# Designs tried in a protein design chat: VHH binders against Uncharacterized protein AF_1353. Part 29

Target 1, 325 residues: Uncharacterized protein AF_1353, of Archaeoglobus fulgidus (o28918)
Amino acid sequence: AEEKWKMKVIWHVDTSGEPFMDLSPDGELAAAVDWNNAKIYLVKPDGESVVFDIQGQDAVKPVVSGVALKDGVAYVLGSYEDFVGIRKYSWNGEVGEERHGWAGSVSDNILRSPSGNHLCYLITIDAGKQELYCDGVKMTLGGDYYFLNSVSDSGVVVISSGDGTHVFKEGNEVLSFNTSNVVAYKDRVLVNEEDFLRVYDLSGNLVGEKEGYTFSLTTLLRWTLLPTERYIFRYEPLEDTHVITWDIKQVETLPGFPQFANDHFVVTSKNGVLHCYSLKDFHEVFSVEMPEDDGLIKLSDDGRVMLVSGENGGYWLYVSSENNF
Key: E = the ipSAE of ESMFold2; O = the ipSAE of OpenDDE; V2 = 0.75 times the mean of E and O plus 0.25 times the DockQ between their complexes.

## First folded at step 17 (VHH; framework vhh_gefurulimab)

Design V1 (from M2 with K108S D111N; at its last look DockQ between E and O 0.43; V2 from the best seeds 0.00; counts 0 for: pae E 9.0 > 2, grease 25.5 > 24.2, SAP .731 > .668)
Fold by OpenDDE, look of step 17:
Structure V1 (fold): chain B 325 residues (1-325), chain A 123 residues (1-123)
Amino acid sequence: as target 1 above (325 residues)
Amino acid sequence: EVQLVESGGGLVKPGGSLRLSCAASGFTFSYYAAAWFRQAPGKEREFVSAIYYGGSKTYADSVKGRFTISRDNAKNSLYLQMNSLRAEDTAVYYCAAGPRFWLSLKESHYNYWGQGTLVTVSS
């Protein structure tokens, strides 16, 4: 009686270079960057795709640092010939640019909130000067090198440096920590302090803590901790994925490394297989053999569309056999 | 023209020390992360160490505690102090520059590369 479906590859492209990709929460649009060739693919769940040349008329190939989908538009963060910033692509073509800095400026990273209602990107204008853009609002950062850690659906923005972390809400700093391992979910922040996982509200009140539940950022900018509405997924080295409630109690264990989670599903990888579990009761809704080496995973809210990349390129778009796009 | 030039390689006995240098020119080196990679004979190129914008450092497990990466932005230079050298450290060492990403532990993220300098550790 448990709902299950099979996933099938509906679209594939061979690419090379770092995999920058995104999938809209509704699964209606996927964005995949061919990093070495400076191209972006937009793909629909029916397998139809368009491709655009990110370089355009520039004499120099851009260095892409990320892509995020918002409102049907792919925001491509990169260092371009004359500027650092964003080139925007819709299904119909290039629809705009956000130009910052100069030819020597560097793009850092771009993140959207889980629902896509907020989008932030970080750039380095000059040595010691960065600019954080969130929903079109600029914040100038100086001194340290910052990295954009997290953007929540409630507009919480987390930036970190080697010296610590700053948490912003509505442009105001509300919290700071002496660790770089901080992520936000709505109006809560998860913090790895010392050997503890701690949960704070935006007033700085400790909501919960657990000793030994550490987390960190790994390759391909993946956190070993993934917060969702009901559960926090944490990878335990030499073990599997811990399913933790917000009171920081472990309630379940899932096999493998947590690749992706939304409020409805979690996808783990183990022994070359991707497993998707429903967050209603943790039954497995589908599994697929990984098409290539360990890359990135994105899944739609309904679990019916999945975008998979290889570690060094290549993209596969999966759709459920029940989909009739 | 962008250029990275490694130097300091040579023959050294096990347990010895060596300091590699990398001189950058043709671009603003200080705006980039810098890294050392190495390639042993018959093996794939592997990450050794990186220093990011702001001075944060990372090391491969195999070299932690023995190697130290540093940079001098005024001189557009990158350095690798290698102590307690082992036979398995024998390789061509490459200097690289690229964007400031955690994923930059991968060679594919580095835009600029030197020609390499050979380090041979042998008794």
Scores: ipSAE 0.026, ipTM 0.511, lowest interface PAE 4.9, mean pLDDT 91
Fold by ESMFold2, look of step 17:
Structure V1 (fold): chain B 325 residues (1-325), chain A 123 residues (1-123)
Amino acid sequence: as target 1 above (325 residues)
Amino acid sequence: EVQLVESGGGLVKPGGSLRLSCAASGFTFSYYAAAWFRQAPGKEREFVSAIYYGGSKTYADSVKGRFTISRDNAKNSLYLQMNSLRAEDTAVYYCAAGPRFWLSLKESHYNYWGQGTLVTVSS
C-alpha cells in the first residue's frame, strides 16, 4: 500500500491584507506579499527566506495587485508612487522595474501559465484605456473593464468583461464569446455559455459540451473549473469535486472544493482539511489541516512543496519530509 | 487620514425610497472597489452591494432589482439608491472600500469602513 507523504511547515510568516503569492513549478522558490506592510518574502524549500521593502524610497505605499515568479524573479504588479507596473526581486534584492502610465494609473492583475512559460499582466492607464503585456509584448485595449482570466502553456491569453471575452494567440484575436466565464488550457478554450460547458479549439470548432456543467470565477480569484492535461476538475455547488475527462464524462468524485491542480495532482479542501490526490489513480498523497478558514493554495509539479495563504494574510510553506535519494 | 462618511439615512415608509451617500477622503478612491454592507439590530453585518472600479456591480439576492449602487470617482463618492423599501431593510448601512479587482461578498476583504448611517423602514 502506498504511504501518505508527511508534509511539514518549514516556513511561516504572519502578514496582513490580501494574499498575493506564487510558487515556482519546480518548487524551488516561493513569493509571498505582506500587502499592508509593503513587503515581499522570497523563500526556498529549505526554509531560508529574504524580505524586501516594496515601497523602497517612495513617499507613498504601493497598492499591489499580484505577484508571479519567472526565472527566479518575483514580478510584483502594483500602482506605485509615479507609475503602474512591475518591481522585480531576486534572492539578492531588487533587480528592475517595468514602468508604465503615471501616478493615476492602476494595476489590474498578473498571471503566469501553469509551467511558467508565459507571463502576462494587465494595467489601466487612463479611463477607457488598458494595456496588456505578455512576454514583453504590449497590446493596447479599448475600454477599462477587462480582467485577465487565463494564460495557457501554449500562449493562449483570455481577457474578459461583463460584455464578453476575447481570446488571443500570439498577439492575434482568434475567438470571442458573449460570456466572461472563459478559461484556456493549451490550445483548448473552455466556455460557460448559457447552461452549457463548451470546449472549443482555436479555429472555433466545438469539440465537446455538456448541459448543466456551469462554472465561474469566485472569491480569492478561484475558478470553479480547473483544466489539466488529462482531467478537468469542476466544483458542483454544495457538492464535491467532479472529475471530468476531456470528452466531458464524469469519472470520479473527490471530497471538497478543488483549490489547485496541475498535471499530476489535485488539492481539494473539505471540513478544514486540504487533501492532495494523485492523478494517476486518485489515491490520497497527503492531507494537512488548513491553517485558516480559507486561503490560496499553490503546489509544485512534483507535489512536494506547497504554499498556503490565509484569507487575510499569513503564509505557510509545506515540504515533504521524505529523504532525498 | 483615510475616511469614509455615510449620509442620507432616515425614517421612511414601506414602499418608499432613500438614497445613501458615502464620501471618501484621504486616499485615491479609484484604486479601490467600493461596497455597502448593513447590520440589523442583533444581527451580523451582511453584504448589500459592491461596485468594481470598471463599473461591474454585484447585489445580494435580497436587494436585487430594488437597490442600485453607483459611484462618482471625480467626487470620491459612492451611492446606494434604495427603492421599494421593506421593514427588513431596517439597518445601519456601512460603506466600505477594498481591493479594486475583487467583487467580494466577504467583509474581511474590505480594508476601510465608515461609521454607518441608520435606515429605518416603518409605518
Scores: ipSAE 0.006, ipTM 0.343, lowest interface PAE 9.0, mean pLDDT 86
ESMFold2 (binder alone), look of step 17: mean pLDDT 82; pTM 0.845

Design V2 (from M2 with K64Q K108S D111K; at its last look DockQ between E and O 0.07; V2 from the best seeds 0.00; counts 0 for: pae E 10.7 > 2, placed apart)
Fold by ESMFold2, look of step 17:
Structure V2 (fold): chain B 325 residues (1-325), chain A 123 residues (1-123)
Amino acid sequence: as target 1 above (325 residues)
Amino acid sequence: EVQLVESGGGLVKPGGSLRLSCAASGFTFSYYAAAWFRQAPGKEREFVSAIYYGGSKTYADSVQGRFTISRDNAKNSLYLQMNSLRAEDTAVYYCAAGPRFWLSLKESHYKYWGQGTLVTVSS
């Protein structure tokens, strides 16, 4: 339709340090980390919020490496005083820890699948040893240079090194590649190799490809290619967002950089403005001026709750009110 | 115990050279990206240079062509060769080790930090 939503900031906090945040797919809970002050905010779409001290009784400030929401709980991956792992927070406070390693161990990164039905995190215990935890199940990796690229809703897990990638399903390696630019959506694997975008199924069959459709991970840890159920959104440097079907055919161009996508909406940014488009017909659903020139974006499945960060801190929670006067 | 210790700071005239060293202990330094950051009085800490454990290097625009980062894995050491020094290079320089998979310009991605060494470039 032609109706544009009015998005209103209902919560904001000034923070400092690297932005780590998440928004549950249903939009009912947001998590935001004040990295330098070791605090986590949990926020509801009505603007109510709570804040907790991630350091607690530790003598050493934690180094947070990510946050993910699952089942109303924020999983804060970090390097803590005498362990590496997770501190968990619900609305009423800390509700648990997952302790691994020792004081010299390093947290790497944490991801959830788009729907939140899978959650994985990667840690480095010692030289030559990393551990991957997915849904509570540990896998020990032979090496200490892996990064967790992607976790799909069907349980495909992609880990990469500087020049290679391993793809797992149900704890078993099913594919590998000689590039680190690999992400997954359900049981499909998207690979940037040899100047091509390639799509594989889990049996290794090439399903589609296009020369020149490269993608990579940016310095703010954003992929320049975002797969969804029907469409893939790809940033062509200086040429906006290309909308591609799974047979690698371009069907639309949207202005700006694709900041976030789910199965119903895509949010792009251009010239300091966030634009949200419906995937039904690509009409613009809303636009807002960005609070800062660059940052991270998360949007709820229904498009009505959006969490925005600045590149170096600061968080804004936007909520739609249809026809807000 | 994990430690990073910088050395080699001091007073130098504009146009001069200085070499900073950072000695790492208590972890496998060769498996980490390593970086130099600096902080001038009253300013935010800023990225200077990083070297990936696979050898790739990057530099801030302000030091490109004048500074050279290097590492010696056998000595668990990181170096910054600073040439053609300018007054605006005056700062406390920090050694950091952190990301293991990519070069990062963001200080938040570095877990281990030294205490810093002062470099003063003065007429």
Scores: ipSAE 0.006, ipTM 0.320, lowest interface PAE 10.7, mean pLDDT 87
Fold by OpenDDE, look of step 17:
Structure V2 (fold): chain B 325 residues (1-325), chain A 123 residues (1-123)
Amino acid sequence: as target 1 above (325 residues)
Amino acid sequence: EVQLVESGGGLVKPGGSLRLSCAASGFTFSYYAAAWFRQAPGKEREFVSAIYYGGSKTYADSVQGRFTISRDNAKNSLYLQMNSLRAEDTAVYYCAAGPRFWLSLKESHYKYWGQGTLVTVSS
């Protein structure tokens, strides 16, 4: 018998502004930022939550640019009163800061790897000068304005500037491309070159390609392509989600837009409904009506905890009805 | 004063090409996502393409593969290379600067707008 379960809202908060959120892979901790009010919520699956004021003692409200969870700590990237960088929050409160730049510096974006074993963030110190921090190591970038595209569990870091992309491993550049649409999964990179989707290894060997399978960045910094261990999920505009193997063969089609995927599940949205499918056999394990318009979605590895945001704020934490936390 | 000024519009035959330019002034253009929108006669304004300050791009389905968005932050400029133009591409094209921290396809998320430049595709 196919495994199915019901999801229920266990926690909800009304917020406003750009949604920044994260869910730990084990589902034990959710982080949700109230952007307009400069607050961060940490939430457990049992519905218990704490809230912290990101502004603290500052006279100026911070501008948050992202949040990532690592080892039970929420890393809040932002432009603060006197610096750009990170404020760190655990369940017990603020636990530290990473200060860079000056009051005029700008925070760009923050990404963690799927497992959370790597964390990178990008900041603009001044015009034409950026700093990339990965696992505490700084790389100075100059001459162009870069965007942090992807961070893999193998420590592959992808940054793009204009129509160019640079791929780093252990601080060394290993690949470059003449396209900005590049994402990494472990030691492989997915590249949209011209009208092709191509897969490369870190040595630059072509693993696979498919004509017409393009992908891009969309609203809320979401990619239309989601790589996982076994499958690559690609959204076909005005159609549905293609399920592709790493040899770039389509093996299945799922309804809707791929919102999130891990190595075990994929969540799609269609007609106001979220559908979660098992990657074992693509049976639907649960579905829920979306509480609001399309925002962000995160799902735990076991598929039992889901964090959902609205496009302009609001957060809902769903848990399986069978969960006893 | 914040200003976005489009140029490069004109009359072109089907299958032809045009390159639109947008010059930004009065704000730090390089810190914003930028986008092109268009409005055909009697229709609502629609999204065409956007580019994040770091270079990541997105396109409407109707222009994918034909249009290319690019920017030069040093020149505070945005560009749209339009190839294989069709009659349905006829519209006033608008340059916009929007969110700083994410890419949006929604008109309401863009703060600064140009006056527009007319592109007419006709045989």
Scores: ipSAE 0.020, ipTM 0.424, lowest interface PAE 5.1, mean pLDDT 91
ESMFold2 (binder alone), look of step 17: mean pLDDT 84; pTM 0.860

Design V3 (from T4 with K57T K108S H109R D111N; at its last look DockQ between E and O 0.70; V2 from the best seeds 0.00; counts 0 for: pae E 9.0 > 2, SAP .673 > .668)
Fold by OpenDDE, look of step 17:
Structure V3 (fold): chain B 325 residues (1-325), chain A 123 residues (1-123)
Amino acid sequence: as target 1 above (325 residues)
Amino acid sequence: EVQLVESGGGLVKPGGSLRLSCAASGFTFSYYTAAWFRQAPGKEREFVSVIYYGGSTTYADSVKGRFTISRDNAKNSLYLQMNSLRAEDTAVYYCAAGPRFWLSLKESRYNHWGQGTLVTVSS
C-alpha cells in the first residue's frame, strides 16, 4: 500500500514583505521573517513559537536579505544600523552576531546546503568590493558584482557576475562558465549554456546534456531547476515539471511547478493546490490547497513538516495529522 | 533619514516629452535596485520600469520604446525619460528603491519610496 497522510496547519502568522524563511531538514525548527516589521519567528512542529525583534536596540530598522537554519540557529543576513552581516537566533534568544563592513554596506544573499552542513552569505562592503563568507571563511571579491547562486553539501559554492559564473571548492576556483544559470549538487554542476542543460563534474567533464532544457531564477530567487540525489526537476514553461535523471533523460512528468524538492519528496503547485510526491515511485503522498498566492515551500526530509509562505508574506506551518510531537 | 524625492512632473501635451528625476539621500542609493511606479486616478499603482544594481533595465509593455530609465550613482539620482507621452500615461509617478538581485516588478520588493510627482498628459 502506498503511504499517504493528511497535512494540517498547526501554526500561522500574518506578515508582510518579501518572504524569507527556512525549515530544518529534520523539520524540528522553522524560521520565518516578517520583513516589514523586522521580526523573526521560530516555530516547532507542535505549534510552539517564539518571536524576536531583529532591530533590537538599533535606531534604524534592518533590511533583511535572508535567513538560514543551521544547528538549531537561525542566521539572519541583513543590513543593520552599523554593520552588514548576521544576527543569530536560537530558541532561547539572540545568541550572537557577525559584523562586517560599515553603515551603508549592503547584504546580498545567504544560502545553506541542503543538509545544512555548509552555510554561505555574500555582502557588499563598498562599491566594487564584496565579501563571501562560507563556514566562517572570508573570500574577498572585487571588480564585479556577484550573486550567490548555490551551495552544495559537498561544499561547492557557485557565484555569478553578469553573464559569468565561478565555481569554488574549498576556496579554490575549479570551474567557470559564460552563463549565470548555474547550480550545484554535491560535486556536480548543472549549467544552462545557450539552449542546453549540461551537467559537469568538477574537473569540467561533460556528464550529460539536453537541448531545449533551460532554467532560470524566478522572482523569489528560486530556481526553476531543482536537483536531488536521484532526479533533477525542471519546470517547462507553459507545461509541467519534467523529471530528469542525471544522464539528462526525462523519465516522468509531474503536474505543475516544482516548488521544492529534497532527496525524498518533491512538491509541485498547480491550480492553487500543492502536491507532494514520493521520489520512490512518484505517488502522491499528500495535497493541500494553497492558503494564499504562490510563495515559498520548504519540506522536511520525512515529508511530515511543511512551511509555506505567501508571495508577499504570511506563513503556514503544516504537519502530518499523524505526527505526535 | 532615508529620502527619495521626485521632480520633473507637470502638464504636457500628447506626443510631448518629460524627464523625471529622483534624488536619493540618507543611504547608498547606488547599492540598490531602483524603479519607477505610477498610479493613475482610480487605478492601482503599477510598475513602469526598473534598473537593477548591475545596470540592466526592464520596462512595462505599455512604455517600452517610449520611456528610458537611467541612474547617476555619483549624484544618487534616478531618471525617467518619457517620450511620446499619451493620455493614459497620466499618473503620479513614484521613485522606489529596493534590495539587489530581486526580480523586482512588484511594489512589495521595494522598501524606500518617494512622495511622487504628478504627470498630466492632456490636449
Scores: ipSAE 0.022, ipTM 0.534, lowest interface PAE 3.7, mean pLDDT 91
Fold by ESMFold2, look of step 17:
Structure V3 (fold): chain B 325 residues (1-325), chain A 123 residues (1-123)
Amino acid sequence: as target 1 above (325 residues)
Amino acid sequence: EVQLVESGGGLVKPGGSLRLSCAASGFTFSYYTAAWFRQAPGKEREFVSVIYYGGSTTYADSVKGRFTISRDNAKNSLYLQMNSLRAEDTAVYYCAAGPRFWLSLKESRYNHWGQGTLVTVSS
């Protein structure tokens, strides 16, 4: 019923290769990787942008496996010519590196917590040895098949394999599960075990469950369950987004697949249209047609800046237009 | 330097078999998802088969039951065993590698490619 915001594309670039991007929670900086050309763009909500060459002096193109923004700095995880790790970029240029391993090492993935107060990345040093770095603290893992599932704002870190999951807090394993379908929000851990959604606290107490509320990681590496402060958004296959409270009670249904959520908004997609809903009352704040049928979505905490990638290349930065203020 | 080099292509009669190989160098091949794609003359490149980290496999419907993908991480090699070959299997076959956790059949998800090896199934 309320007047919808008008979202305007203020910046766009055509790129190629796997999309990697991030948007700071305050909406003041976006990062977008042109994977095939080894470039990183940093973009402000007024449309100004800068571009940097992430290959630099290397003889070969890096293999980028992720980017995360923290405190105005883009952390670009990659396999570089003679090391695995991070190259860092701020608005004014390259500002550092974190070098690990050797030329045969590979990067796995990088995540930040929803607010950006924690940043973790996973690398494979050699066969049988992975290293997890969280907030500058290293942990050596006795395997080479782990994946970083989730990092919460309270510092809960979830790593999984095909057969199981380990949950850490402050570098100490606090829980483990026999499924890889595990994500965290603050100090709560959401698990798909058999046909149940289960919620545990960090002491291992079951604090909620519901049969039939399954979730998983899709083949596009997107979770079908997104927890936020007040609500959990769950994709029911072929049946839209179900909105669940933490006492595991469905209270709303929204159209489409839950592409992104923060503590204030959820963005769903249906039939090529992105829909943004306020979590205060679930009114639709804006809608835009997706540039392509599939892509990645990031939204600022205030809902006014949205970064969208295309599955076949390109990035679009949307900002609430002057006509909505 | 990352390289993928295909071999084993050639001329074969319909109903015959052929085994393609792909030698990987300059990276730890076992940490990548590996795939075969093919391109017939005048057509778009199409997915054939993928082997994911951990050994799971997926096949295009047109080759399922006839082709088998495998890898030997100790030899940094990927293989495609092609049985019951048909004229429509004639194409240049490409070896591709992508990030180990990217579960996609789209060619844009693969960042390393070989030069291709020609398979011709005779009339």
Scores: ipSAE 0.011, ipTM 0.373, lowest interface PAE 9.0, mean pLDDT 87
ESMFold2 (binder alone), look of step 17: mean pLDDT 83; pTM 0.850

Design V4 (from M2 with S30R K108S Y112H; at its last look DockQ between E and O 0.01; V2 from the best seeds 0.00; counts 0 for: pae O 13.4 > 2, placed apart)
Fold by ESMFold2, look of step 17:
Structure V4 (fold): chain B 325 residues (1-325), chain A 123 residues (1-123)
Amino acid sequence: as target 1 above (325 residues)
Amino acid sequence: EVQLVESGGGLVKPGGSLRLSCAASGFTFRYYAAAWFRQAPGKEREFVSAIYYGGSKTYADSVKGRFTISRDNAKNSLYLQMNSLRAEDTAVYYCAAGPRFWLSLKESHYDHWGQGTLVTVSS
């Protein structure tokens, strides 16, 4: 029978600045950036950690704009002394760079797909010129301040420019919208148009919609709508997490704000408590007190490793004890 | 020295328009979210609008559709275009800057503040 898990903090660090972190889907590596001090921590689920100086021998402190883990390597997107791009760290140290632009170029943001099989980042080379890199393939963008909204496991890439959005698949634009509130899951595109949630396939066919099911990007760059394979988790203001199916029907309500979801679990927060629910039957798998009033969370695919940040620094790695089951 | 300086305030009739500007200096404006707050006489300071590094914008419900926030990173400047002004828009308007990924209504999330510019909407 399934038993409620016991989660304990096995690693913590005090940091300062904007939280940038990632946890590999298998839970075997966590990355956490001490933004103000230009450090990156890599942490294993046994609590072992290493720390690297992102600045290195540069005379200028880098400005980090994100981190993503792929194949045991942390990709740290930043504006460095004489370039914009990526510094890469594995457990044993720096293992490479991807250098672009020049000293005046600026990093924008980096995302990986849920499984980690796709990784994209966006940089600004000069005024009105940005470059998007996805899996090593460059796309040059003009004119606007683009933002990378979403990268799906099937390779759908969503970028927005203020009030508009462009959706790409295999380097080709397949859809566009007059809203910036667009995310993707596999080959489905979820759009907040006016007061509607709308779901489109990549051919532009409307496959579902519901008035009043709005969503947006909110604090800490979190979406209030989290799609997974079986369910979509939507924050209803003042009403908790609504669990809906892909035919846009509500089937459950969970307490609190949907902080994170994968194809197996959803983590909500309410009144300073994180609650993790199994997507098999929505039983509560564990709950823990949040170490700060707000922050980001990431959870491994098996639900046994959870990385939590504060909103202004601080990171905690939670792991199920060996006797949780 | 970090500085935010607002300008463009003044007296305007109801239904009129004003454009506020905020000039940033002493820090790299491109790396910051930027916002407008306002404080009416006898009231608490309240959120008006914010724009973060990636271009996403938020607005208080009371100003949606009438106010437009924008920024020019090359000029280190933030703007607020205010149309269809009403008497309740009368306030001192403040420019603020905070961490670039912080889309927040909370004034405590902004590290740098201007001195304010007065907007008066009256007949």
Scores: ipSAE 0.012, ipTM 0.393, lowest interface PAE 8.4, mean pLDDT 87
Fold by OpenDDE, look of step 17:
Structure V4 (fold): chain B 325 residues (1-325), chain A 123 residues (1-123)
Amino acid sequence: as target 1 above (325 residues)
Amino acid sequence: EVQLVESGGGLVKPGGSLRLSCAASGFTFRYYAAAWFRQAPGKEREFVSAIYYGGSKTYADSVKGRFTISRDNAKNSLYLQMNSLRAEDTAVYYCAAGPRFWLSLKESHYDHWGQGTLVTVSS
């Protein structure tokens, strides 16, 4: 018998502004930012939550550009009164800051690897000068304006400027491409070159390619391509999600747009409904109606905890009915 | 770990030719913009030539038509063929590498540098 479970909302908060959120892979902690009110919520799967004021004693409300969870700590990237950088929050309160730049500096974006073992954030110090911080190590960037595309569990970092991309590992550049559509998974890089999807290893060897498979970054900084250990999920415009193996063969089609994937599950959205499928056999394990418009989705590794946002705010934490916390 | 090592410099008469080589280790040249710079005694270091990832080449006006930059990906090496050498070409020549899209005449855009090789053009 196929395993199925029901998901129930265990926590909800009304917020406004761009949604920034994260869910730990084990589902034990969710972070949700109320952008307009400069607050961060930390939520446990039992519905218990704490809220902190990100502004603190500052006279100016911060501009948050993202949040990532690592080791039970929420890293809030933002432009604050006197600096750009990170404010850190644990369940017990604010636990630290990473200060960079000056009051006029701008925060760009923050990403963690799927497992949370790597965390990077990008900031603009001055015009034409950026700093990339990965696991506490700084890399100064100049020339053009970069964007942080991807961080893998193997420590591969992808940054793009214009139509160019650079791939780093352990602080060393290992690859570059003439396209901005590049994402990494472990030690592999997926590249959209022209009308091809190509897979490269870190030595620059072409592992596979498929004509007609393109991908791009969409609203809320979501890729239309999601790599996992076994499968690559690619959205086909005006169609559905293609399930592709790393040898670049399509093996399945799932309805809707791929919202999130880990190594065990994929969540798609279609017609206002979220569908979660097991990557073992692609049976549907649960479905829920979206509470609001299309926002962000995060799912725990075991598929039992799901964090959902609206496009312009609002957060819902779902837990499986069998999870009695 | 990253290293650039220039070679091929020496003494040559005006009108002569030299071929400089730059061997890279610890990184792969083909993923970088590569360039040659030179510094004459008492002068600032100046751009000589660069080669882009895709193979596009650029030259300083002072060397255009006389110098040719090339790269051998298999050997992970950069070359500078210098023909019709002039006294004003006398300098220490440096090999440099940087991010691809930073291909520029500005030395600040290049992150890795060799120790240089001396080229002396004298009668």
Scores: ipSAE 0.000, ipTM 0.239, lowest interface PAE 13.4, mean pLDDT 91
ESMFold2 (binder alone), look of step 17: mean pLDDT 86; pTM 0.880

